# Ledger of designs, part 27: VH-VL binders against Protein Skeletor, isoforms B/C (Skel)

Target 1, 133 residues: Protein Skeletor, isoforms B/C (Skel), of Drosophila melanogaster (Fruit fly) (q9vgy6r287to419)
Amino acid sequence: LAFEVRWAVAGESIVVQLVAKLEPNHYMSFGISPNKNISQMIGADAVVAWVDPQTGNGFATDYFLEGKAQCSGGRGACPDTKISEKTNSIRLLNAAMVNGYSIVTYQRSLAATDRLDLPISITGAESVVWAIG
Below, E stands for the ipSAE of ESMFold2; O stands for the ipSAE of OpenDDE; V2 stands for 0.75 times the mean of E and O plus 0.25 times the DockQ between their complexes.

## First folded at step 16 (VH-VL; framework fv_ifinatamab)

Design x2 (from w4 with heavy chain Q102Y; at its last look DockQ between E and O 0.68; V2 from the best seeds 0.00; counts 0 for: pae E 2.9 > 2)
Fold by OpenDDE, look of step 16:
Structure x2 (fold): chain C 133 residues (1-133), chain A 119 residues (1-119), chain B 106 residues (1-106)
Amino acid sequence: as target 1 above (133 residues)
Amino acid sequence: QVQLVQSGAEVKKPGSSVKVSCKASGGTFSSYAMHWVRQAPGQGLEWMGYIIPIFDTAKYNEKFKGRVTITADESTSTAYMELSSLRSEDTAVYYCARERYYYGYFDYWGQGTLVTVSS
Amino acid sequence: EIVLTQSPATLSLSPGERATLSCRASSSVDYMHWYQQKPGQAPRPLIYDASNRATGIPARFSGSGSGTDFTLTISSLEPEDFAVYYCQQWNSYPYTFGQGTKVEIK
């Protein structure tokens, strides 16, 4: 299992590319830890991404990880928009399946755009969270 | 200030290919999506696709059905747009344009390259 | 794709007059932008995200709108404002432009 994260800063934005060989109906996730010093899932601002191998359609969903449980009633690991309206801050740029690898490229602001986002520092260290599932 | 300088005008025959270049200066190149937009004479603007040089990943308008290829050379800060199987309808001014990601608009434009397709 | 329809196609006005340009989207748009293009020149950004003036754009230019209806207003036309104006959306791929409104001198 290999999960590769690439990123580049462009102005007030960061572009992120996630690469992994995903099993069917699996996803890859990458996000920012609320703790600068350790990888902490609870409270993380994460993107959940996958590619439909049949259609080639890609998905990148803005998540807030309030808990580890599956999203229910806006609680748990939920898409931002299920917690609060108009809080999606993830822009899907491209998605592709290449040689069995799912490649999802998305953009987000370095700054938090809403209360469910965590800012990304370009000068300091950041702790990140990631998962394949 | 960012500047985008495109290659010169081209005259091509139907069925041939054209490759237009766009050299960026005055700013970072690799991390910004470079788009291509064309404009037929007297017509509006049509988005063709973009490339993110650092990732070497491109996205295309499906309308072109694989005829367009966008590439980039980070070492020269140059983006390229190649359009194959040229038709008379491809006669247009082709622009490169840099995207400001946060808002999704084009903040800097090349001067345009006229491509004329005629038998 | 999201189709942007601009109206009117042509707007004939005199310097000093107010210009109101419309851009309607076939579906809701999160990001709408406006460009100005003069003959023989590349488009230049005018308004971004519906209501923000791009760098160097005079205060007489303003934008408004949300959802499917957007408006570009020029409070008092200057001679250099006679040009073609395009709206552009990014809500989904492909990027699309309106067909343009030509503001010409009466």
Scores: ipSAE 0.893, ipTM 0.950, lowest interface PAE 0.5, mean pLDDT 96
Fold by ESMFold2, look of step 16:
Structure x2 (fold): chain C 133 residues (1-133), chain A 119 residues (1-119), chain B 106 residues (1-106)
Amino acid sequence: as target 1 above (133 residues)
Amino acid sequence: QVQLVQSGAEVKKPGSSVKVSCKASGGTFSSYAMHWVRQAPGQGLEWMGYIIPIFDTAKYNEKFKGRVTITADESTSTAYMELSSLRSEDTAVYYCARERYYYGYFDYWGQGTLVTVSS
Amino acid sequence: EIVLTQSPATLSLSPGERATLSCRASSSVDYMHWYQQKPGQAPRPLIYDASNRATGIPARFSGSGSGTDFTLTISSLEPEDFAVYYCQQWNSYPYTFGQGTKVEIK
């Protein structure tokens, strides 16, 4: 499983390119951990991205990951710790699929834009999170 | 401050190709999208495409049907636009322009390069 | 492709008058920009995101609008304001420009 992240700062923006070989219903994500000393997915501010293999259309959406969810049979109840979808604060720049690799390029602000966004530091150490799912 | 200096005017025959250069100085080159925009004499502006040099990622206006190629050389901070299979209607001033922070507008423009296509 | 239609094609006014330039989009646009171009020069950004002045643009320039209808206003024309003005969208590719409004001295 190969997952490549490239990024660069352009003034007040960061441009990011995510590259991964994804299974048909899977996505890639990249974000900043809420704890700068420990990488963790829960409580992270993340972009989730994928390419539709049939249309070639790309998708990139902000998420704030606030907890785990599990449904238990026989009760009909799921835990209320769900992923909160944030206001889309990113701009999709390009998307492609090459030799089974999904490639998504997007921009976002270095500063937080919504309540659920976390600021991106350009001077201090940042913990990052990533996932394929 | 950022400056964009383009190569000089060219006269070309129909069916040939032209490659225009755009050298950037005074700032970061590789992380900014460099666009190409042309303007036929007495006409408006037409977007051709861009490149993000650090990713070597380009996007094109489909109007040109594969006739345009945009490249960059990070070591010289220079972007290039090559237009092939030239026609008389390709006579225009060709501008390079840098997108401000990926906000969708162009804050620095080259001086323009006149390309004249005639027999 | 989003088509931008500017009106009027030409606006003949005297210095000190108020200029109102219109840009209509063929579908809804979130991000509209305006440029000024003088003969023999590259375009200069004036307004971004409908209403924000670009760096160094004087306060007499203002922009407004949303959806499909956008306006550039020059509150009191100065001699250096006689030029061609273009609107531009980046809501979707390809980026497109309006055909221009020429503001000329009466």
Scores: ipSAE 0.413, ipTM 0.751, lowest interface PAE 2.9, mean pLDDT 80
ESMFold2 (binder alone), look of step 16: mean pLDDT 91; pTM 0.940

Design x3 (from w4 with heavy chain H35Y; at its last look DockQ between E and O 0.61; V2 from the best seeds 0.00; counts 0 for: pae E 10.6 > 2)
Fold by ESMFold2, look of step 16:
Structure x3 (fold): chain C 133 residues (1-133), chain A 119 residues (1-119), chain B 106 residues (1-106)
Amino acid sequence: as target 1 above (133 residues)
Amino acid sequence: QVQLVQSGAEVKKPGSSVKVSCKASGGTFSSYAMYWVRQAPGQGLEWMGYIIPIFDTAKYNEKFKGRVTITADESTSTAYMELSSLRSEDTAVYYCARERYQYGYFDYWGQGTLVTVSS
Amino acid sequence: EIVLTQSPATLSLSPGERATLSCRASSSVDYMHWYQQKPGQAPRPLIYDASNRATGIPARFSGSGSGTDFTLTISSLEPEDFAVYYCQQWNSYPYTFGQGTKVEIK
């Protein structure tokens, strides 16, 4: 019981919900691996999300991950990652904290919107990455 | 194309509640956020909140905290907005709205439901 | 909360004239949208993401701006363009609209 991802395709976009029990000042992330056969955080196109426990406000920002750290596709925390901020290709729809769980719902285009975005296929297999940090 | 059809006008007494419905057709319902926006006579637009039906997730403008409940029924493709403890200042046209292509703007609007609160 | 201040409140012009509407945000905004509303009708989307025309919107409508300052321009007013125009931000809760600019016949 660490990290739950739900999603649904809506036209040219996808709506994603991330749920995790986060330590203070920690985040959850979910994205597309650059290697379709294995989960690889370095070079991944990921959304980093969290809820501020003081205000209840949610945050979701997409990043291209280029740090020194590697993640397997497991539920473990990733090491420090060099993050290159991207154009706003995602939209925060909802955020809440319930019974210690942080819940963030966001929307993202299926097509790439800048040179660092990786497009999402709705008909092919995709390798995904995720982390809590 | 998506069409949003709202329930008819309501006349309510102060202190009562109103529940406005918004039935969607011509597209996917459950994965789109359904937004509620109101407009008092002669005034601008005010966001009330939304629901994402498939996730059963709702978010509200804190101005309405404790008075508004937004729900959805996936089987009928219908969203609901209930506003309680009505005041005369709640007299407004209530709109449901949602996006067509997820570009962050409302491309589909219901026809509006006039709610009049008077004694 | 991001406050959107539209100016002027009313813009009195004749058909064929150029209309310039301003929307100023209290904090930086990347997701700024514009709507047109006529009496008895729901708002109509015009411009999304500051500068992109919504489906079916004629080329005389254009949007520009970034950060806190945004502009809607109607290059040559047509009779059907006399309406109220709203800007709207989609960056943070609560999502907010400007108070509107009425474009009316002089």
Scores: ipSAE 0.007, ipTM 0.555, lowest interface PAE 10.6, mean pLDDT 76
Fold by OpenDDE, look of step 16:
Formats: structure tokens, sequence, C-alpha cells
Structure x3 (fold): chain C 133 residues (1-133), chain A 119 residues (1-119), chain B 106 residues (1-106)
């Protein structure tokens, strides 16, 4: 199992590309840890992404990981918009399935755009979270 | 400041191909999506596709049904748009335009390249 | 795709007059932008995210709106403002533009 994360900074934004060979109905997730020193899932600002192999449609959803439990009533690992309206800060740029690999490219602001986002420092080290499931 | 300079006007016959270049200067090239937008005479603007050079990732408007190919050369900070199987309807001014990611609009434009397709 | 309909197609006004341009989207739009284009020139950004003036754009230009209805206003037309104005949306690919409104001198 390989999960590759590529990124590029462009002004006030960062473009991220996630690459993984996903099983059907699986997703890949990548995010920023709330702790600069360790990978901490709880409190992380993450993107959950996948590609529909049938349609080629891609998805990149802005998540806040309040907990490890599945989202319920806005609690747990939830899409931002289920926690608070108009808090999606992830833009899907492209998605593709190439040789069985799901490739999702999205953009976000380096700065937090809402209370559910974590800023990304380009000068300091960041701890990240990731998952495939 | 960022500048986008495009190649010169082209006159092509139907069925042929054209490749337009867009050279960027004054800023970062590789990390910004470079879009191609065309405008037929007296008409509006039509999105064709874009490329993110650093990822070599391109996306196309399906309307062109595989006739368009967008590439980039990071070493020269140049994006290319090739349109094949040219038709008279492809006569237009073709623009390269850089996206400002935060908002999804085009903050810098090339000067445009007129491509005329005629028998 | 999201269709943007601009109105009117042509707006004939005199310098000093107020210009009001409309852009309606076939579905809700998160980001709406406006461009100005003069003959023989590339479009230039005018307004981004509905109401923010792009760099170097005079204060007489303003934008408003949300959802499906957006407006560009020129409070007092200057001679250099006579041009074609396009709205452009980013909600989903493909990016789409309105058909344009031509502001011409009366």
Amino acid sequence: as target 1 above (133 residues)
Amino acid sequence: QVQLVQSGAEVKKPGSSVKVSCKASGGTFSSYAMYWVRQAPGQGLEWMGYIIPIFDTAKYNEKFKGRVTITADESTSTAYMELSSLRSEDTAVYYCARERYQYGYFDYWGQGTLVTVSS
Amino acid sequence: EIVLTQSPATLSLSPGERATLSCRASSSVDYMHWYQQKPGQAPRPLIYDASNRATGIPARFSGSGSGTDFTLTISSLEPEDFAVYYCQQWNSYPYTFGQGTKVEIK
C-alpha cells in the first residue's frame, strides 16, 4: 500500500495531490495535525478524497476530526459543513483514475479560513495525518 | 509583475493542428494552474483546459473531445496548447490565463493569439 | 454546466451615468467574478468574489450579489469604461462565462 502526497505552494494557497491505489469504496485522507510536533488525529484538519472508478468523478471533502467516530450529529470525524455552514475551504481541481491509482488534486488556503481549519506554515515544520480506509 | 507572452498569430487549414505557446515571467510558474480560454470573433469566452506544471496535471473541457492537449515546460516557464483537427469554428483568439487559486479567477492574461482556420 | 446569463446585452449610456449590469446563474455560485474587455485586448479582472475590486480597479466599480444573482455597478461612467463586461463563475468545472454585456456610448 502506497500513499503519495505532493504539494506546491502558490501565493496564499497550496495545491495538494494525493495518489493511492484505492480499493472500491475506499478513501484516502490527508490533513494537518493540531500539534506541530506529533501526528495527532484528534483535532486535525483533513481532506477526505476518492475517485469513482465508474464515472471518473472525484471528491475532496473538508473534514474536521473532532473524534475518531463516524460523524453523527456534527460530532466525530465530520465534514466541516456538517459542523457549521459555509465552512468548506477545499477546492477540487482535478481527479483521475490512472492505472488503478486514484489521483485527487485539490487546493486550499495556507491560512485558516474558518474555525475548523488549521493553518499551514511554509517556514516551519508541520505534522500531518493521513489514512486510507 | 507577472507577464504572459503568447506566440504569434496562426493561419491554418482545416484538419491541421496548431500549437500556441505562453511564456510566463515575473513570478512562479510551476505551481500555478495555467488555463487556456478562447474567444471566437464577436463571441464570449470559453474555457478549454488547464495544466498545473509541477504536477503535469491537466484537465480539459470535454467539449473538445480530446482535440486539445495542454503541456508545460517548467525549464522555460512555458505552457502550450495544441488543438488538432482544426475546424473553421476553431477560428478564435486563444488566451492563456493564470488562476488565482484562492478565488478561482484569472488574474493574469496573455495578450492572445489569433488562430484563423480557413480553406 | 452552470449557465450565466448577463443582462442587458447592450447598455447605451453617456459618460457620468450610472451603469448596472446583471449576471444570473442557473444554479447557486460560490465565486462570481467580473472582467472588463476592450477591443483588441485580453480581458482583465475587475471584480472577484462578487464584491472585491481587483488590483488597480477604480472605486467607481463595485460588485454585489450572492447565490444566483450578481450585479456589477459603475457609479459614474468614464470614457475608458465603455467596454464589454463578462461575469465568470467558479462553482464547478467547467469554468463558465456570461455572454457579456456591452457598455457603449449613447
Scores: ipSAE 0.849, ipTM 0.934, lowest interface PAE 0.6, mean pLDDT 95
ESMFold2 (binder alone), look of step 16: mean pLDDT 90; pTM 0.907

Design x4 (from w4 with heavy chain G27D M34I; at its last look DockQ between E and O 0.68; V2 from the best seeds 0.00; counts 0 for: pae E 4.4 > 2)
Fold by OpenDDE, look of step 16:
Structure x4 (fold): chain C 133 residues (1-133), chain A 119 residues (1-119), chain B 106 residues (1-106)
Amino acid sequence: as target 1 above (133 residues)
Amino acid sequence: QVQLVQSGAEVKKPGSSVKVSCKASGDTFSSYAIHWVRQAPGQGLEWMGYIIPIFDTAKYNEKFKGRVTITADESTSTAYMELSSLRSEDTAVYYCARERYQYGYFDYWGQGTLVTVSS
Amino acid sequence: EIVLTQSPATLSLSPGERATLSCRASSSVDYMHWYQQKPGQAPRPLIYDASNRATGIPARFSGSGSGTDFTLTISSLEPEDFAVYYCQQWNSYPYTFGQGTKVEIK
């Protein structure tokens, strides 16, 4: 299992590309830890992404990880929009399935755009969270 | 200041291909998506696709059905747009433009390249 | 694709007059932008995200709107403002432009 994360800063934005060979109905996730010193899932601002191998459609969903439990009633690991309306700050740029690898490219602001986002520092170290599931 | 400088005008025959270049300067090239937009004479603007050079990732308007290929050379900070199987309807000024990701608009444009397709 | 319809097609006005340009989207748009294009030139950004002036754009230009209805206003036309104006959306691919409104001198 390999999970590759690529990124580039462009102005006030960061473009991220996630690459993984996902099993059917699996996702890849990458996010920012609320603790700059350690990878901490709870409180993380993460993107959950996958590609439909049949249609080629890609998905990149803005998540806030309030807990480890599956999202229920806006609690747990939930899409931002299920917690609060109009809090999606992830822009899907492109998605592709190449040789069995799911490739999702998305953009987000370096700055937090809402209360469910964490800012990304370009001058300091960041701790990240990731998962395949 | 960011500048996009495009290659010169082209005259092509139907069925041939054209490759237009767009050289960027004044800022980081690789991180920004370079888009291609064309404008037929007296007409509006039509988006063709883009490339993110650092990822070598391109996206196309499906309208062109695979006739468009967008590439980039990071070493020269140059993006390319190749349009094949040219038709008279492809006669247009072709622009490259840089996208400001945060909002999805084009903040800098090339000067345009006229491509004329005629028998 | 999201179709953007601009109106009017042509707006004939005199310097000093107020210009109001409309852009209507076939579906809700998250990001709407306006460009100005003069003859023989590339488009240049005018308004981004509905209401923000791009760099170097005079205060007489303003934008408003949300959802499917957007407006560009030029409070008092200057001679250099006579041009074609395009709206452009990003909500989904493909990027699309309106057909343009030509602001011409009366």
Scores: ipSAE 0.897, ipTM 0.951, lowest interface PAE 0.5, mean pLDDT 96
Fold by ESMFold2, look of step 16:
Structure x4 (fold): chain C 133 residues (1-133), chain A 119 residues (1-119), chain B 106 residues (1-106)
Amino acid sequence: as target 1 above (133 residues)
Amino acid sequence: QVQLVQSGAEVKKPGSSVKVSCKASGDTFSSYAIHWVRQAPGQGLEWMGYIIPIFDTAKYNEKFKGRVTITADESTSTAYMELSSLRSEDTAVYYCARERYQYGYFDYWGQGTLVTVSS
Amino acid sequence: EIVLTQSPATLSLSPGERATLSCRASSSVDYMHWYQQKPGQAPRPLIYDASNRATGIPARFSGSGSGTDFTLTISSLEPEDFAVYYCQQWNSYPYTFGQGTKVEIK
């Protein structure tokens, strides 16, 4: 199933749209790897997002991913991941369910807002992490 | 310098439609939510909806859903609001406004477009 | 829908006086925004996120409040401050505005 991430800079913020066809009780996530040259889950600053299919309400929460958190390249069980919930540094802009796809649009600042956030670079290459869970 | 310039005033008959344009300059257009807000004569402000041009993502106030369509053209940095099935109660000044995401307020406003609906 | 109720509807004051404008939400809003509008002009951002002045807004304007109760204060009215003031919430859709408080010369 496809997972799309679209994003753009808007002044002091970045606006991000996550799109995925999710199974029940699953979520999508997108984050920035602490190692800009190698994508990895450990130490990543991530947004976890989903849409409640009955209400249409969306959720987006900023997390810092800890522990041993790299999935294999294919389907299967992910490694045990420790997730530390952070102070929410994002704002949900839109959420929808269209043809079974969950669509969440949110903003966040380009600068880290607490000790567990990582700044988003607007001039260099960024390593990204993503997951469906 | 960010600027939003709207199309000119229009006079319409009930049952017709109107399409108002909002051209942005002075900053990146496509990544900002562009909102439409109207104000009937002597009345307050009423939010109609928005579009985020780069995502082609629009959201509407349910009050207007079915009558309002908000679109954008990234190549011309222009947003559009079309309101159909016009009634006399739709006589208002229609504003476009840009949302500053980090705080969720409207930091730049167009000059407004008067739409008059009369028989 | 979150309804914003502003009071008073009209506030008649003289230059130099303090103006206090109230905005009450029908349910909790994390933060509130304020706009100023003069006749024939578009609204101008004034206060964002309850208490922060927008660019170019003089220090006599301040905002406060949380939850359902928010206040805009103009510490010493200047002639250019006589206008209509609107509060606006961004917390949930639809975005809504208060009905306005007109600040006029007594």
Scores: ipSAE 0.266, ipTM 0.721, lowest interface PAE 4.4, mean pLDDT 79
ESMFold2 (binder alone), look of step 16: mean pLDDT 91; pTM 0.937

Design x5 (from w4 with light chain D30E N91Y; at its last look DockQ between E and O 0.49; V2 from the best seeds 0.00; counts 0 for: pae E 4.1 > 2)
Fold by OpenDDE, look of step 16:
Structure x5 (fold): chain C 133 residues (1-133), chain A 119 residues (1-119), chain B 106 residues (1-106)
Amino acid sequence: as target 1 above (133 residues)
Amino acid sequence: QVQLVQSGAEVKKPGSSVKVSCKASGGTFSSYAMHWVRQAPGQGLEWMGYIIPIFDTAKYNEKFKGRVTITADESTSTAYMELSSLRSEDTAVYYCARERYQYGYFDYWGQGTLVTVSS
Amino acid sequence: EIVLTQSPATLSLSPGERATLSCRASSSVEYMHWYQQKPGQAPRPLIYDASNRATGIPARFSGSGSGTDFTLTISSLEPEDFAVYYCQQWYSYPYTFGQGTKVEIK
């Protein structure tokens, strides 16, 4: 299992590229921990991404991990928009399947755009969360 | 201040290829998407694609059906747009434009490169 | 693709008059932008995200709208404002532009 995260800061934005060899119907996730010192899943602001190998369509969904359980009634690990309307702050730029690797490139603001987002510091250390599933 | 300087005008025959360059200065190159937009004489603007140099990741308008290739050289802060199998309809001014990610608009533009396709 | 239709095609006005330009999207979009282009020049950003003036743009330029209908307004035309104006969206790929509205002097 290999999961690679690339990023670049551009002004007020950060562009992130996730690369992983995903099994069918699997996803890759990457996010910011609410605790700057440790990787903490609960409270994390994460992106869940995958590529449809048949269509080549990519997906990058803005998630807030209130809990570890699957999203239900806006509780648990949920897309932001299921928790609160108009809280998607993830912009899918590109997606591709190359040599079996799913590559998803997305953009987000360094600053939090809503209450479900965590800001990213470019000067300080950040703790991150990630998962393949 | 960011500046984008493009290569000079080109005259090409149908079926040939053209490669236009766009050199950036005055700011960060690698992390910003560099787009290509063309404008036929007296017509509107048409998006062709973009590249994120640092990732060497490009996205294209499918309308061009693989005729367009966008590349970048980080060492020279230069983006390139190559259009192959040129047709008369490809006659246009080609612009490079940098995107401001947060909002998805083009904040800086090259001066444009006229490509004339004529037999 | 999302088609942007601008109206009118041409707007003939005199300096000092108010200009109202429309951009209608074939489907609901976020982040509509406006550019100004003068003959022989590259487009320049005018309004971004429907209502924000780009750097250096005078206050007489304003934008509004949401969903499918967007408007660019020039409160009082200056001689240098006579140009072609384009709306643009990135809500979905491919990026698309309106066909443009030419603001010409009457």
Scores: ipSAE 0.911, ipTM 0.955, lowest interface PAE 0.5, mean pLDDT 96
Fold by ESMFold2, look of step 16:
Structure x5 (fold): chain C 133 residues (1-133), chain A 119 residues (1-119), chain B 106 residues (1-106)
Amino acid sequence: as target 1 above (133 residues)
Amino acid sequence: QVQLVQSGAEVKKPGSSVKVSCKASGGTFSSYAMHWVRQAPGQGLEWMGYIIPIFDTAKYNEKFKGRVTITADESTSTAYMELSSLRSEDTAVYYCARERYQYGYFDYWGQGTLVTVSS
Amino acid sequence: EIVLTQSPATLSLSPGERATLSCRASSSVEYMHWYQQKPGQAPRPLIYDASNRATGIPARFSGSGSGTDFTLTISSLEPEDFAVYYCQQWYSYPYTFGQGTKVEIK
């Protein structure tokens, strides 16, 4: 009721939309489990996403591969959205707050782009994990 | 392999609206962002916005928000751009272009639609 | 909004000469794309991610740069290279293009 995932394959990428009504300072996440028969967040290759309700800025990044904060600096140096982060295989396409729902749309490669990512299968079953935290 | 075919040239009066279509063939339509870019005579390229058809999600250049509406019809694989309250400065060639994800460039472009706003 | 400034505005050279086109961003971007546009045609992709040639682009085209300064190089001009060249950033919305560099073959 409170969390929706939509997705579609686009060539060698998958486009994913996460929708949830989030409490302040909470986030959405969606990913694949390293154990295909067990849905568990531990060890998963997950995308963590949220919208800053004050600025409308969206964020989407790898949970296990993320380094420093996406928006560095002081007051308002962050862009409205960040659309170029190929080094972590995740690209934010759109972010919005609509009727209290946080909406984040991102793309990621179906094949892992670095050593720590897990490949996303376009055939067969995959275990998925999701969370609101 | 992908082809984008746009509707024909239009001549419009100031204050009216125009709706340009962009029909995609030879590939996947619904999951790709379809962008609109315009080029006034003798000028460069200006990004207007996009839609991702499967999510019905549109994003606009704020310069045009309030006058531009971008929509898509998945059943016909067609994207639309409507620009309202036309003025002479809106005379331009309007292109649709598909974004190649992962790389972020426009890999396929429509042939362009000339819209002339005649006072 | 990130402003892209291309220089020179016009570059007049003979076939066989080396052309160097500059694109400067008003703030740091991660990557730059380049397009070629001939009269009466839509732009076509030329270079993506600063340095990668799009499919079917001849090896005489190359790109380089990072941060705010990017360069398109045509190592030996051919007569068919007469066109306008645009850089484009996709680091942040709105997407923006440079104003173009017209390459004229003498």
Scores: ipSAE 0.297, ipTM 0.743, lowest interface PAE 4.1, mean pLDDT 79
ESMFold2 (binder alone), look of step 16: mean pLDDT 91; pTM 0.933

